# Ledger of designs, part 12: miniprotein binders against q9vhn3

Target 1, 154 residues: q9vhn3
Amino acid sequence: MDPDDDLVLENEAEEIERLQLPEELKKPIDPEEEDERVARIEFNCSGCEMHEMVHYFGRKPPFALGVIYPEDNYVMRDPFQPPPPRWQSKPEYYIAMGTKCSICSKTVCKDPGCSFYYTASFCLPCGKEELKNWPPEAQARIRKQMSVSQGRQT
Short names: E, the ipSAE of ESMFold2; O, the ipSAE of OpenDDE; V2, 0.75 times the mean of E and O plus 0.25 times the DockQ between their complexes.

## First folded at step 8 (miniprotein)

Design s45
Fold by ESMFold2-Fast, scan of step 8:
Structure s45 (fold): chain B 154 residues (1-154), chain A 102 residues (1-102)
Amino acid sequence: as target 1 above (154 residues)
Amino acid sequence: SETVVVIITGDDPEELERALLRIIEEALRLGAEVIVRVEDGTIVVIVENLDEETAERIAELAEELAERLGVEVEVTIVEGLSEQEAYRLAWELLYRLYEEKE
């Protein structure tokens, strides 16, 4: 028996018996309560294969009480913590996934192989171009970070 | 108005996170907003638009956390800085600290 032939027959049967549901049945039941907990913002790092859905892009994530970032960040609610019960007011944890390069606006994660920070965030290609224009202290740190990331990538 | 710049360093990520959360909680209780950056074992916290008494309270908390959690803390209180100036100062202090720990 050929597994490919079985797959073709199975696909025909699946197409005939396929269940179709209206799009509205796929929406959250309580949009006001559940929708705010659904990650709807796509984050794709231009320097690596990191692709995640996040909950917020900006400086002041509402679920991170009292916190303001110096620049806009892609922020995800902690995926390892279960949502608190509706009767419990527990502080929520979060992860900052990345930001946009200040020069080219490409999205980059916080990994040393993808970005570095000096007053603002930069992707590595833009940082290498700007390296010579910065103070010696900043240049030394950036060179060290790039040396480590080059070793890791290769 | 006053600005408080707090730089926290340590070897234990858990202790760093506890220190950060305690500073955020206290600033929130005092009606202040906190600007935060976390990078490779270092936390930079900027708290702006503070009264002198509130600034002093936040600085005291940061020093208490250094003693209790075994983290290192550098605190600077500056009068009359704009948000951009406070941000610039924080990063200058951070880079000097990294050069010192090489």
Scores: ipSAE 0.000, ipTM 0.309, lowest interface PAE 11.3, mean pLDDT 67

Design s46
Fold by ESMFold2-Fast, scan of step 8:
Structure s46 (fold): chain B 154 residues (1-154), chain A 102 residues (1-102)
Amino acid sequence: as target 1 above (154 residues)
Amino acid sequence: SETVVVIITGDDPEELERALERIIQEALRLGAFVIVRVEDGYIIVIVRNLDEETAERIAEEAEELAERLGVEVEVTIVEGLSEQEAFRIAWELLYRLEEEKE
């Protein structure tokens, strides 16, 4: 067996594909695909003033290659970057803005003044109530986090 | 507040994906604000709104994880601004870091 021979065939196919790309690139972007770039999911943090529209809520955003979150996240595509051509499956900039509290389901951002993660995400009020059930190390961490935030609870 | 910028690079996409997953898990465990960019052969993770001790710990854990998984990691810690500026500052840092690598 010669893996190098397989690599040669693969490189030839890739070369042919690359030569065809300019013709596809000249095609206009489908208006329905442009609609896919519009952020339609409202994200409002219950703990602060963060209010943004995001593109995705879930565990595996299709535009974020190689990313799988342990829980559902609100994910925003870079609003300042022009969209790449549809013929190109190119990685994009994105931000994980926040998630839902595992107890009350309120939306919270990742800021330490708004949420705490231990096995799952919690808003600070729910985390404060739940912390007695956690190991001492996790309890110490959330207490320190709450002390640093100093009176940011509404 | 501190910002940790992590660049992960390697030849195996599966190893890069596992490294990214674990770093994101650790950042989420600490309640950090996370921005991610994925490129062919590169993953950039920005972790925002950390205290100084947490930032240093994330940086150390990222380096240890990279060594165990056989990927290369580059870490920078920068003092960041308040919550209201987090989004803009993080994007600016991401663009600057990409320019430096090109």
Scores: ipSAE 0.006, ipTM 0.263, lowest interface PAE 10.2, mean pLDDT 64

Design s47
Fold by ESMFold2-Fast, scan of step 8:
Structure s47 (fold): chain B 154 residues (1-154), chain A 102 residues (1-102)
Amino acid sequence: as target 1 above (154 residues)
Amino acid sequence: SETVVVIITGDDPEELERALERIIEEALRLGAEVIIRITDGTIVVIVRGLDEETAERIAELAEELAERLGVEVEVTIVEGLSEMRAFRLAWELLYRLEEEKE
């Protein structure tokens, strides 16, 4: 049995973490790494007034060691936490802000008033249209979420 | 909607993997969003898109697995108007665990 085969097939995220060099060996901050710490990706929720700049869009944010999302997410480094000390190589805080609707591709935040998840992410308008195609138990959950969202202003 | 945060800790990779597989299997049956983080000796599973009943089901499964397998499980159910709170909580809990390992 090839040891590489086990590692590649069963734990790609852990492999990436294991191969990462200690931060203290990188005395100056890499200019490319410094650029990656600046949020350059615009995130606007189509369902509310959420507007933030985020650091990453995808399934495996490089600063979130070992993390795998089931679909592409807009991910922001926590603005209220300093980066971990270089000598400790601890993970940074990060927050997934939202995703793209699987039907219309509009961006939506994770708030239940803007989106929901059933096998994939949906904005509320698209999800409401798809409701009739899902199992009854899933329909009940989504309808309940929609009624809560409509009641938030009361 | 509800979010369940499951933190699984153990020394046996095979038992950690079995616990993870069972949680993923149940979450996928529910059509839930599953976010996984794997580090040495610790697995974090965040399950989103649940209601109160299905969140309780995932939590009960996680506790049952802790009793049957040689793993420790910490499970938290988060509810509220914004699911962003669940991500912050999950990463704070994960950072605390890493800090405690030294």
Scores: ipSAE 0.422, ipTM 0.653, lowest interface PAE 1.8, mean pLDDT 74

Design s48
Fold by ESMFold2-Fast, scan of step 8:
Structure s48 (fold): chain B 154 residues (1-154), chain A 102 residues (1-102)
Amino acid sequence: as target 1 above (154 residues)
Amino acid sequence: SETVVVIITGDDPEELERALERIIEEAMRLGAEVIVKVEDGTIVVIVENLDEETAERIAEEAEELAERLGVEVEVTIVEGLSEQEAFRLAWELLWRLLEEKE
């Protein structure tokens, strides 16, 4: 068998699978379809030095089958895992990087030094201003989280 | 910060739906971020940004609700990691479950 025959067979299986998909998922061959794998959305955390390019912003990343977030997240395909072959209908590995503060709209990562979640995401400055309106349990959580980010004496 | 991963399995779709609904309700009472993945026979629930005590309470409640509703539950609590590392681990666990179905 010619080694190139394996690639041809792979392409044929991919085309057959596309034909068997529901009509809303069937697409013509698009050379730019591979560009969906290039991260083009800039993610800069306002609370730390994290700066990454991500693939998606929203609640339902298409490469994470069946996953629904409660709010829009910045999501990247996992750079440490290769994608599954197209003929295999399997979800890809991915990482949620962060979101937008629900008050000021600044981008924040999920690090506890940068953001806090209570019904929605908040950057720490906005969370600190809103905490008086939250239940005691949520107030205790953000206070503990903020105290950990401070310098501590053993 | 802690992350709780709850994996629910069972043979009755109605019992799985009831278990999912109640677990989401309990987590939402705490204002926690809840992410759900549903696939035939399996439901994964991820609850993020918890302290250790709250994570343990959610894990215990999920197990008790599952026993009451006749579904099987696997719970994993991630501690001592950065938030992003904990989330990545949680998604790696979900992916491994999906691979086992092939």
Scores: ipSAE 0.106, ipTM 0.460, lowest interface PAE 5.0, mean pLDDT 70

Design s49
Fold by ESMFold2-Fast, scan of step 8:
Structure s49 (fold): chain B 154 residues (1-154), chain A 104 residues (1-104)
Amino acid sequence: as target 1 above (154 residues)
Amino acid sequence: SETVVVIITGDDPEELERALERIIEEALRLGAEVIVRVEDGTIVVIVRNLDEETAERIAELAEELAERLGVEVEVTIVEGPFLSEQEAFRLAWELLYRLEEEKE
């Protein structure tokens, strides 16, 4: 093979090694902070294949300063945002993954094919049953969502 | 007291999160209660416990962020007594329905 090709790869590895912070200078992970960052709550959507581990279930996620939900939500810390530095107290990025249906208590994600919000969260089957009790505007909206979902299968 | 309902829509999750962060940051600086709901491509922010001047400032910030970040923003200020959380989300849903009607 061409020895220059192998040498290029070795030089790139050396550059990366020079730019990396040595392992001995990295701050050790605090066991309590590590536990806080591990998602331990299983979230399974009953309407689709979404299955994720989340960090919180409830109305007031502690990592989202000043945020309060009207109903319990499954909340994930944003995996793509680094945590704020320990010397700063600022809101963290987060994603509300889903909630429990207000009627049947089944877990549903925020996808329009799985849930509908009108004053509270509903899975689509329960929304279909409650639809008759809602104003015409809400009925029109859920029917549009259901129509779009059915059209995508054809 | 006043309530501000902000609906943010767009296709770029990063720009949506930047807009959300700036609104939350300003609201918390002002001691306001913030409730956030995230749907695919849509973020609803409800900011409560505001005086009239502060509510107008938050609404202006949301509109400025829309222009700078390339997201769409619909803002409404509710005057008078506090909205319940359910009423605020219902109002947001009604506004979102009107936005959907326009895109048809």
Scores: ipSAE 0.012, ipTM 0.154, lowest interface PAE 8.6, mean pLDDT 69

Design s50
Fold by ESMFold2-Fast, scan of step 8:
Structure s50 (fold): chain B 154 residues (1-154), chain A 104 residues (1-104)
Amino acid sequence: as target 1 above (154 residues)
Amino acid sequence: SETVVVIITGDDPEELERALERIIEEALRLGAEVIVRVEDGTIVVIVRNLDEETAERIAELAEELAERLGVEVEVTIVEGDWLSEQEAFRLAWELLYRLEEEKE
C-alpha cells in the first residue's frame, strides 16, 4: 500500500482512533482537563442585562487555536456548535462575548447599543466623550449607530 | 457597515507576515477591528467596522500586496454587521475549501 493512500484529515483520524480505543485504554480523567470545562470568568455587560460565565479573557483563546484578536476579549466555548466539516481546520467552538472599555475598563458586549469600535473598544458613554477627538468618518459612524440604539447611559 | 475577509496563502512565512502587517497597519489607521486566524500556511484576516469606501481601500491594498510580495490573496467584502466572527471565518474556510477542490 502507498503511504499517501492512507492520508486522512488530522482531526478525523484522531476521532476515529478515539472511537476504536477500548474503554480501558482511554486516558484517565485529568482534573485539569475537567476543570477547563467549567467557565470561571464572570462577564457582565455594563450597557445591558447580559450576564454569562466565560472560559477565557485575552487575545489568543487556546481552544480557538490560531485565532488572534487585536485586544483582549471575553470568550466562551460554544457548547451547541456541531463538529466542523471533514476538512483541515481547527474547531471554531467559541463565542466572543465582549471586551473591556479602553477608557473606563467596564465590561461591554458587542451589541451596537452597548459598545463602539474605533481603534479600540469603547462603551457608548466613553465613546460619546471621545467622539470629538476622532476623524469625521468615525464620528459619522458612531452617530449613526447611536441614532438607532440608545444604550444605557448611567 | 462593511466587513472585509482576506485570505492570504503562500509558502514563505516572512512574506505572509509582511502582508499581514501591512493590512493590520492600514486597518488600524482607519480605526478598524482586525481579527486574524493563522493555520497551515494560510492567514485569514477579518477587518470589521468599515464603511463602503474604507472596505474598498482594504481590498485594494490586499490585492496590491499579492503582486508585491508574491502571495496569493482572495478578498470578499460583506455588507452589514450581522456577520459574526465565526460566520466570517466559516465563509473564509468555505472559499479555501472550494479553491482546493478546483486545484485537482
Scores: ipSAE 0.404, ipTM 0.698, lowest interface PAE 2.4, mean pLDDT 74

Design s51
Fold by ESMFold2-Fast, scan of step 8:
Structure s51 (fold): chain B 154 residues (1-154), chain A 103 residues (1-103)
Amino acid sequence: as target 1 above (154 residues)
Amino acid sequence: SETVVVIITGDDPEELERALERIIEEALRLGAEVIVRVEDGTIVVIVRNLDEETAERIAELAEELAERLGVEVEVTIVPGWDSEQEAFRLAWELLYRLEEEKE
């Protein structure tokens, strides 16, 4: 190859330290941390058959590290993604399931067939009633969303 | 149906805050949902519930703010997917890539 370069061959510290988990990862799970992994908040969509248990209701899910929502949301830790190691500051993956209608307070999921967002979340019945009070531009966009979710053209 | 992911970086907290405020103002004017993550020197903004036209408008605004305020901006439009989790994943992967480049 290159006569000015020495071939270095050293593969001794090959992630071996990762096989020896940090002491904090070897300790029994803290009771409080274990409790937080159990979903205790019931979420039932009023517009469809979606029923799930979630971990959080609010604007700032603590496991999503620094994420801020404009409204309270029902949020669950993603059950299909492993949590990051305790020594990393990487946020956990999450799923926002839904919210409460800003008018009637009924719980609705994020599906376009159940709710839509314009300045706030609305269930379809309340949103259809409010459409007349929104700017024409907003009305057109939301009507198009609703027609697509119904599988028919406006 | 369209989601816009905006990553803003800079050394001046005041300029970062101005950029964030302007994007939030425009998104609120459009009735869009805004999800924000703030960390020292970096702001991630995810704007949801947009059509194609308004998504392009938000992206263009972000690029214009980068020119005016001296912040750096990365913008991605996620079309046809109403997935907050997917937008968050893309934003986080981009942040990790940017950090690797700084090593």
Scores: ipSAE 0.435, ipTM 0.710, lowest interface PAE 2.2, mean pLDDT 74

Design s52 (at its last look DockQ between E and O 0.12; V2 from the best seeds 0.00; counts 0 for: pae E 1.6 > 1.5, placed apart)
Fold by ESMFold2-Fast, scan of step 8:
Structure s52 (fold): chain B 154 residues (1-154), chain A 106 residues (1-106)
Amino acid sequence: as target 1 above (154 residues)
Amino acid sequence: FDEPSETVVVIITGDDPEELERALERIIEEALRLGAEVIVRVEDGTIVVIVRNLDEETAERIAELAEELAERLGVEVEVTIVEGLSEQEAFRLAWELLYRLEEEKE
């Protein structure tokens, strides 16, 4: 009968359908999700050659659940730790790159050779100028930090 | 920023959500005033607060505040001071502690 040829073709079509990727695995990237994952904020450290694009500048990065900074920080999504699948209840990791000096507003990374923290962030030049006004403990800390960084750089 | 500084881990538990919120608010306010970074996780009557970027003196200050709040507000507080935790280690710890505490309750 003619239907026998149709059965052979139908079986071949069923085999192809059986090998199709599950719908959940072939969904396209959501434009809104894609936009959120593109780093658009430029970060350039004034104390070294660090140059990176980051995802956020502020105190409460939305992708780093529960994190609150005392100052605005430049924060990027961790490129070495991919985000967990949406169906997993796991945190997305982040990297805080740096901040702005509280005195001169220059952008600085968190490296000890570029910035110093005492109640607020300071680039090393501004930190050195304010050194005498700080408590002895803070003075000792910045002097130690400066001696270590100079030992490697100069 | 400094070499890895002191980190204070605070676990707050209690039955009164208003007192839990007051305890959390006070710790966050003091931590931010001291220039510290705060990581907060909240789940079913348990709050994990990690305060980072502290020196030895300010770490003790936060620990003392947490213990004082436990006595004053009738919440239970567990405080640990840890040296040398990175930002990522602190973030992971907050998640791990909340998960472990939630699992133990079930």
Scores: ipSAE 0.542, ipTM 0.827, lowest interface PAE 1.3, mean pLDDT 78
Fold by ESMFold2, look of step 9:
Structure s52 (fold): chain B 154 residues (1-154), chain A 106 residues (1-106)
Amino acid sequence: as target 1 above (154 residues)
Amino acid sequence: FDEPSETVVVIITGDDPEELERALERIIEEALRLGAEVIVRVEDGTIVVIVRNLDEETAERIAELAEELAERLGVEVEVTIVEGLSEQEAFRLAWELLYRLEEEKE
């Protein structure tokens, strides 16, 4: 009459067993897979002193499955979290560091003291010039955002 | 800073995988045109789509599009608008929602 809970318990035991199956963790890592975990892309923010090596530049980072950006982003694997076991099919932690300014192509981090976003990403100098072309309501919103950011620079 | 950003959470279910895919692709296309970030999880018969960095008006446009696609394509849609989700919160939510929806089907 009821589903057999032993099947559920066996499934849980099988999942636990796979978590404790060092054979898969002991298998040699495919050099191609190990290579992709090396951070080879240099990220230097033009608005501050941030310098990092990141793993990906683009719109669809493979280690952030399902994420799609409207513009290219510098994305790194989160250095503070261990990656999940590959066989577990769980999401990995990641950090989107920044973008390129849509006008001058300088690299900027997402800190509001270095860049802001309105339909595209802008470094502060280019964004100040582009503000003049925006609807008055959008200009007021972004100027308020920039004023609060500048007040926090002390 | 005082202005809230909007996030639209769309759950799409249905029996026709081609119509599910068409609905998903249309939502992604419009979201990217609006400059939004999209987070997608897909499992058999269920799609979770989260669209971030919208304002009030563009969030309503995405919600209305999802409901129009549901009627046009014959898929079921659940739409929720949420304020202030960070990228990481939205990423984790997409995975958690899909996990819970698949667990409830069992």
Scores: ipSAE 0.530, ipTM 0.833, lowest interface PAE 1.6, mean pLDDT 77
Fold by OpenDDE base, look of step 9:
Structure s52 (fold): chain B 154 residues (1-154), chain A 106 residues (1-106)
Amino acid sequence: as target 1 above (154 residues)
Amino acid sequence: FDEPSETVVVIITGDDPEELERALERIIEEALRLGAEVIVRVEDGTIVVIVRNLDEETAERIAELAEELAERLGVEVEVTIVEGLSEQEAFRLAWELLYRLEEEKE
């Protein structure tokens, strides 16, 4: 009985369920629909000065066929990718800008100086508090990530 | 300072949707246990799992797990470990890998 089997995360089952196979594959957005290409959702990181307009907020961006995030993400179309030719149904590249902190619901970007991820996204203040409740291995990993982010701010 | 910047791309294929789902679940479970970010893409019976923010050791663990799952569940697994990829680059890589796999099956 390897001791590694017992690390059941409280939210693991829920996160697995969230990432299960989609019942319906949403069709990619028709590139001819100009309105859907306009970024209309405001993204503001609470941790830094990052401000962007994005195209989607949720777990399954319609322009990224089959992509499922574990939590709601602010997602934008890759502004540098040319639209695929009409004859080629290639998915557009996209960028996940950030999420909401799972504890305080503040919007944060994916920069290590603003957030970290462990089963969910956390802003740095909330994550520091929650870290104590995580397995030692997880704590060690997140601490490493935090140390790197702090080193970049100095 | 080795930034936990490794990305593991796992491509899972197989004829049994239930086995594919089991493989996916197990990879997600392990990735979450390790505190990694997971992004999943499902299309046409192929599952792509992108596991990000790993260190070298944890990336290897995900890779080993994927290989074990292939043997146990009878799914086909292709694993690629790459350092320093953005999410966008990881998806690009996944697409490139998928295209290669499709070409090899033809």
Scores: ipSAE 0.411, ipTM 0.767, lowest interface PAE 0.9, mean pLDDT 81
ESMFold2 (binder alone), look of step 9: mean pLDDT 74; pTM 0.700

Design s53
Fold by ESMFold2-Fast, scan of step 8:
Structure s53 (fold): chain B 154 residues (1-154), chain A 107 residues (1-107)
Amino acid sequence: as target 1 above (154 residues)
Amino acid sequence: EWGDPSETVVVIITGDDPEELERALERIIEEALRLGAEVIVRVEDGTIVVIVRNLDEETAERIAELAEELAERLGVEVEVTIVEGLSEQEAFRLAWELLYRLEEEKE
C-alpha cells in the first residue's frame, strides 16, 4: 500500500505524451465544438432501412474524448440528451451507428442482422463468402447470427 | 460448444510507470485481436480502460487471465470484469462505475 503521488495527477498531460496517447485527449472546449453538433454525414445501412445523419466518421471521435475504435465508425452524438453544461466535465453520450464492410465497403449498421465482426467488420453477404477462411468458432458464430436474422426479415 | 459471442471483458489499468502501462495495453490489444475480438480503448485522468467485445466464454477468460498475469509481471494494477450481453455504451458505463467505486474505496 504505497502512498499516491498527487503531483502525478497534476501532470497527467505529460504522462499521456510519454504513453504516446492521441492528442485528442487534450482538446480544449471552445466555440468551434458547437458547429460539430450539426450532423452533416449521411449514414445509410445497406442491410436495412436505417438512415441517420451522424456527426463523425473515423476511429477517434473528438466529442467522445479518449475513445479509440479498432476501425472507422459512424458516430452520432446522442440526439435525446442535451449537451452537458460547459462547466461540467461530464462525458457526452454518443451512439456508434455502424461502419463499412472491410471487403465491399458497403455501409452497415451494428445490428446482428446487417453485420458481423471477426477481427474486422463484414456485411453478412461478405461474411458468408469468407466463412470457409475462418476458424470453426467464428464459422459457428456467423451461422447462428444469420439463422436468427432470417427469422426477422420479411 | 461455444457460448454466446456477446461476452465483454472490461479491463481497467492503473499504475505509476507510463511505459509499463503502455506495455500492458499493447499486450492486451495484441491477444484480443489474435482472438478475433473488437477492442476499444478509452483514457481518462491517467486511467486506461480497455473494452474487449465479441468473445466467447473461453476467450473472455483468456483475456482476463492475461490481464491478471500482466498486473503481476509489469507492476501495474488491473481490475477485470466479464459481462454478457452489453452494448458498447453499457460497457463503458460499467467501466466508469467500477473505476469510481475503486476510487471511493481507496478514500
Scores: ipSAE 0.269, ipTM 0.644, lowest interface PAE 3.5, mean pLDDT 73

Design s54
Fold by ESMFold2-Fast, scan of step 8:
Structure s54 (fold): chain B 154 residues (1-154), chain A 104 residues (1-104)
Amino acid sequence: as target 1 above (154 residues)
Amino acid sequence: SETVVVIITGDDPEELERALERIIEEALRLGAEVIVRVEDGTIVVIVRNLDEETAERIAELAEELAERLGVEVEVTIVEGLSEQEAFRLAWELLYRLEELYKKE
């Protein structure tokens, strides 16, 4: 056998052993790990003209240590803050741009004119339809929010 | 349960970052849920699922960090704030909607 063939076979054996490890002991293999800092997820608010590229969609952004959202959010690493010091793993600066309506799945930003939160996020049209099924406290809050939004339209 | 709302303001990003890191580390060590909002020069941290003693400890840490790092800190302890209310409050405080901060 050629020496190169030996090296190839040894690599294959190592690969098979690694794949058979328990899932919790496997380390992610990502040759494009540098892409993690590139904003690749499109965020468009259905209620206004906001559109941005964001870095993450989910409940636990890896770059925001200790942050757990009640629901999936579109999260951008803060473009206005410098990156954290290289010598330690600190929380990244970030901003949550918005989420998906729990009823119609349309993307909405956090502006009071676009969305309302009660147990989950709702776009205002869906929130208005569900309003009567909520406790009086939640109904009062969304009605007040809608009144402010209506005032801004006039 | 108690919720601690911390608003951190400063001009030095490194000092803001140090304050945020210390609060998150302590909150996680105490088993709390943390919601963080960051916008140019302002950080809002909401720490929830706390008992009274733990809430007091987080508030004390925030005040100590203000004195030590030269950042401005406003701390409020709120009872009965739900997870939903906490998340919305963090967003609205970051954009300076003070009416929600002083919930009646």
Scores: ipSAE 0.000, ipTM 0.135, lowest interface PAE 15.2, mean pLDDT 65

Design s55
Fold by ESMFold2-Fast, scan of step 8:
Structure s55 (fold): chain B 154 residues (1-154), chain A 102 residues (1-102)
Amino acid sequence: as target 1 above (154 residues)
Amino acid sequence: SETVVVIITGDDPEALERALERIIEEALRLGAEVIVRVEDGTIVVIVRNLDEETAERIAELAEELAERLGVEVEVTIVEGLSEQEAFRLAWELLYRLEEEKE
């Protein structure tokens, strides 16, 4: 009787372990989880007047189910609707606000007037300096983006 | 270098979550880079930095999970996708699926 119960319980534990995310991606469900809903990280774009408080900086935001960015991003939880708790199946909504320039490390938002992405993020000044090292297709893209930005008020 | 794009759709949130977890676990075991977007009944998974053999292994796993868990899976293998292209593709695919849903 008990041997059958022990075997069933052990089998269930093994199955749960198999279905869990790798430890590296496993989000903690701890008392600090509620504190992470308070935006404590200051984000200030060096290319415009954007200033926001965000919840996370890095590649693997714990509140975003299974999201891994190629580079560190400043990430804000959905500012318009409260997200569901992480233990629910429905994923939270989030916004990637910006990143750091890969050359000068200044913070830049995702706006085409402030940053350009080609294998990594660049502020427009650094992107302009580096564009000669890129293939013609990438050079055409950043030149077009910069010409559009010149027509707008900063 | 190969990239595998997996779109998972289904009505059972638990089945979707299990499929996602299994794909992420295998991708990381293979040393791949993973980009994931999850919204409503749709999951978009982009697995990159694979060779031809490991790309086909991920594709095979995704289709096997579709049969086992009763979810629908669409798999595409793309050669030479850059980090920027992989990131943008993940966002564009999820956004496109949201627009089509409405």
Scores: ipSAE 0.000, ipTM 0.130, lowest interface PAE 12.8, mean pLDDT 66

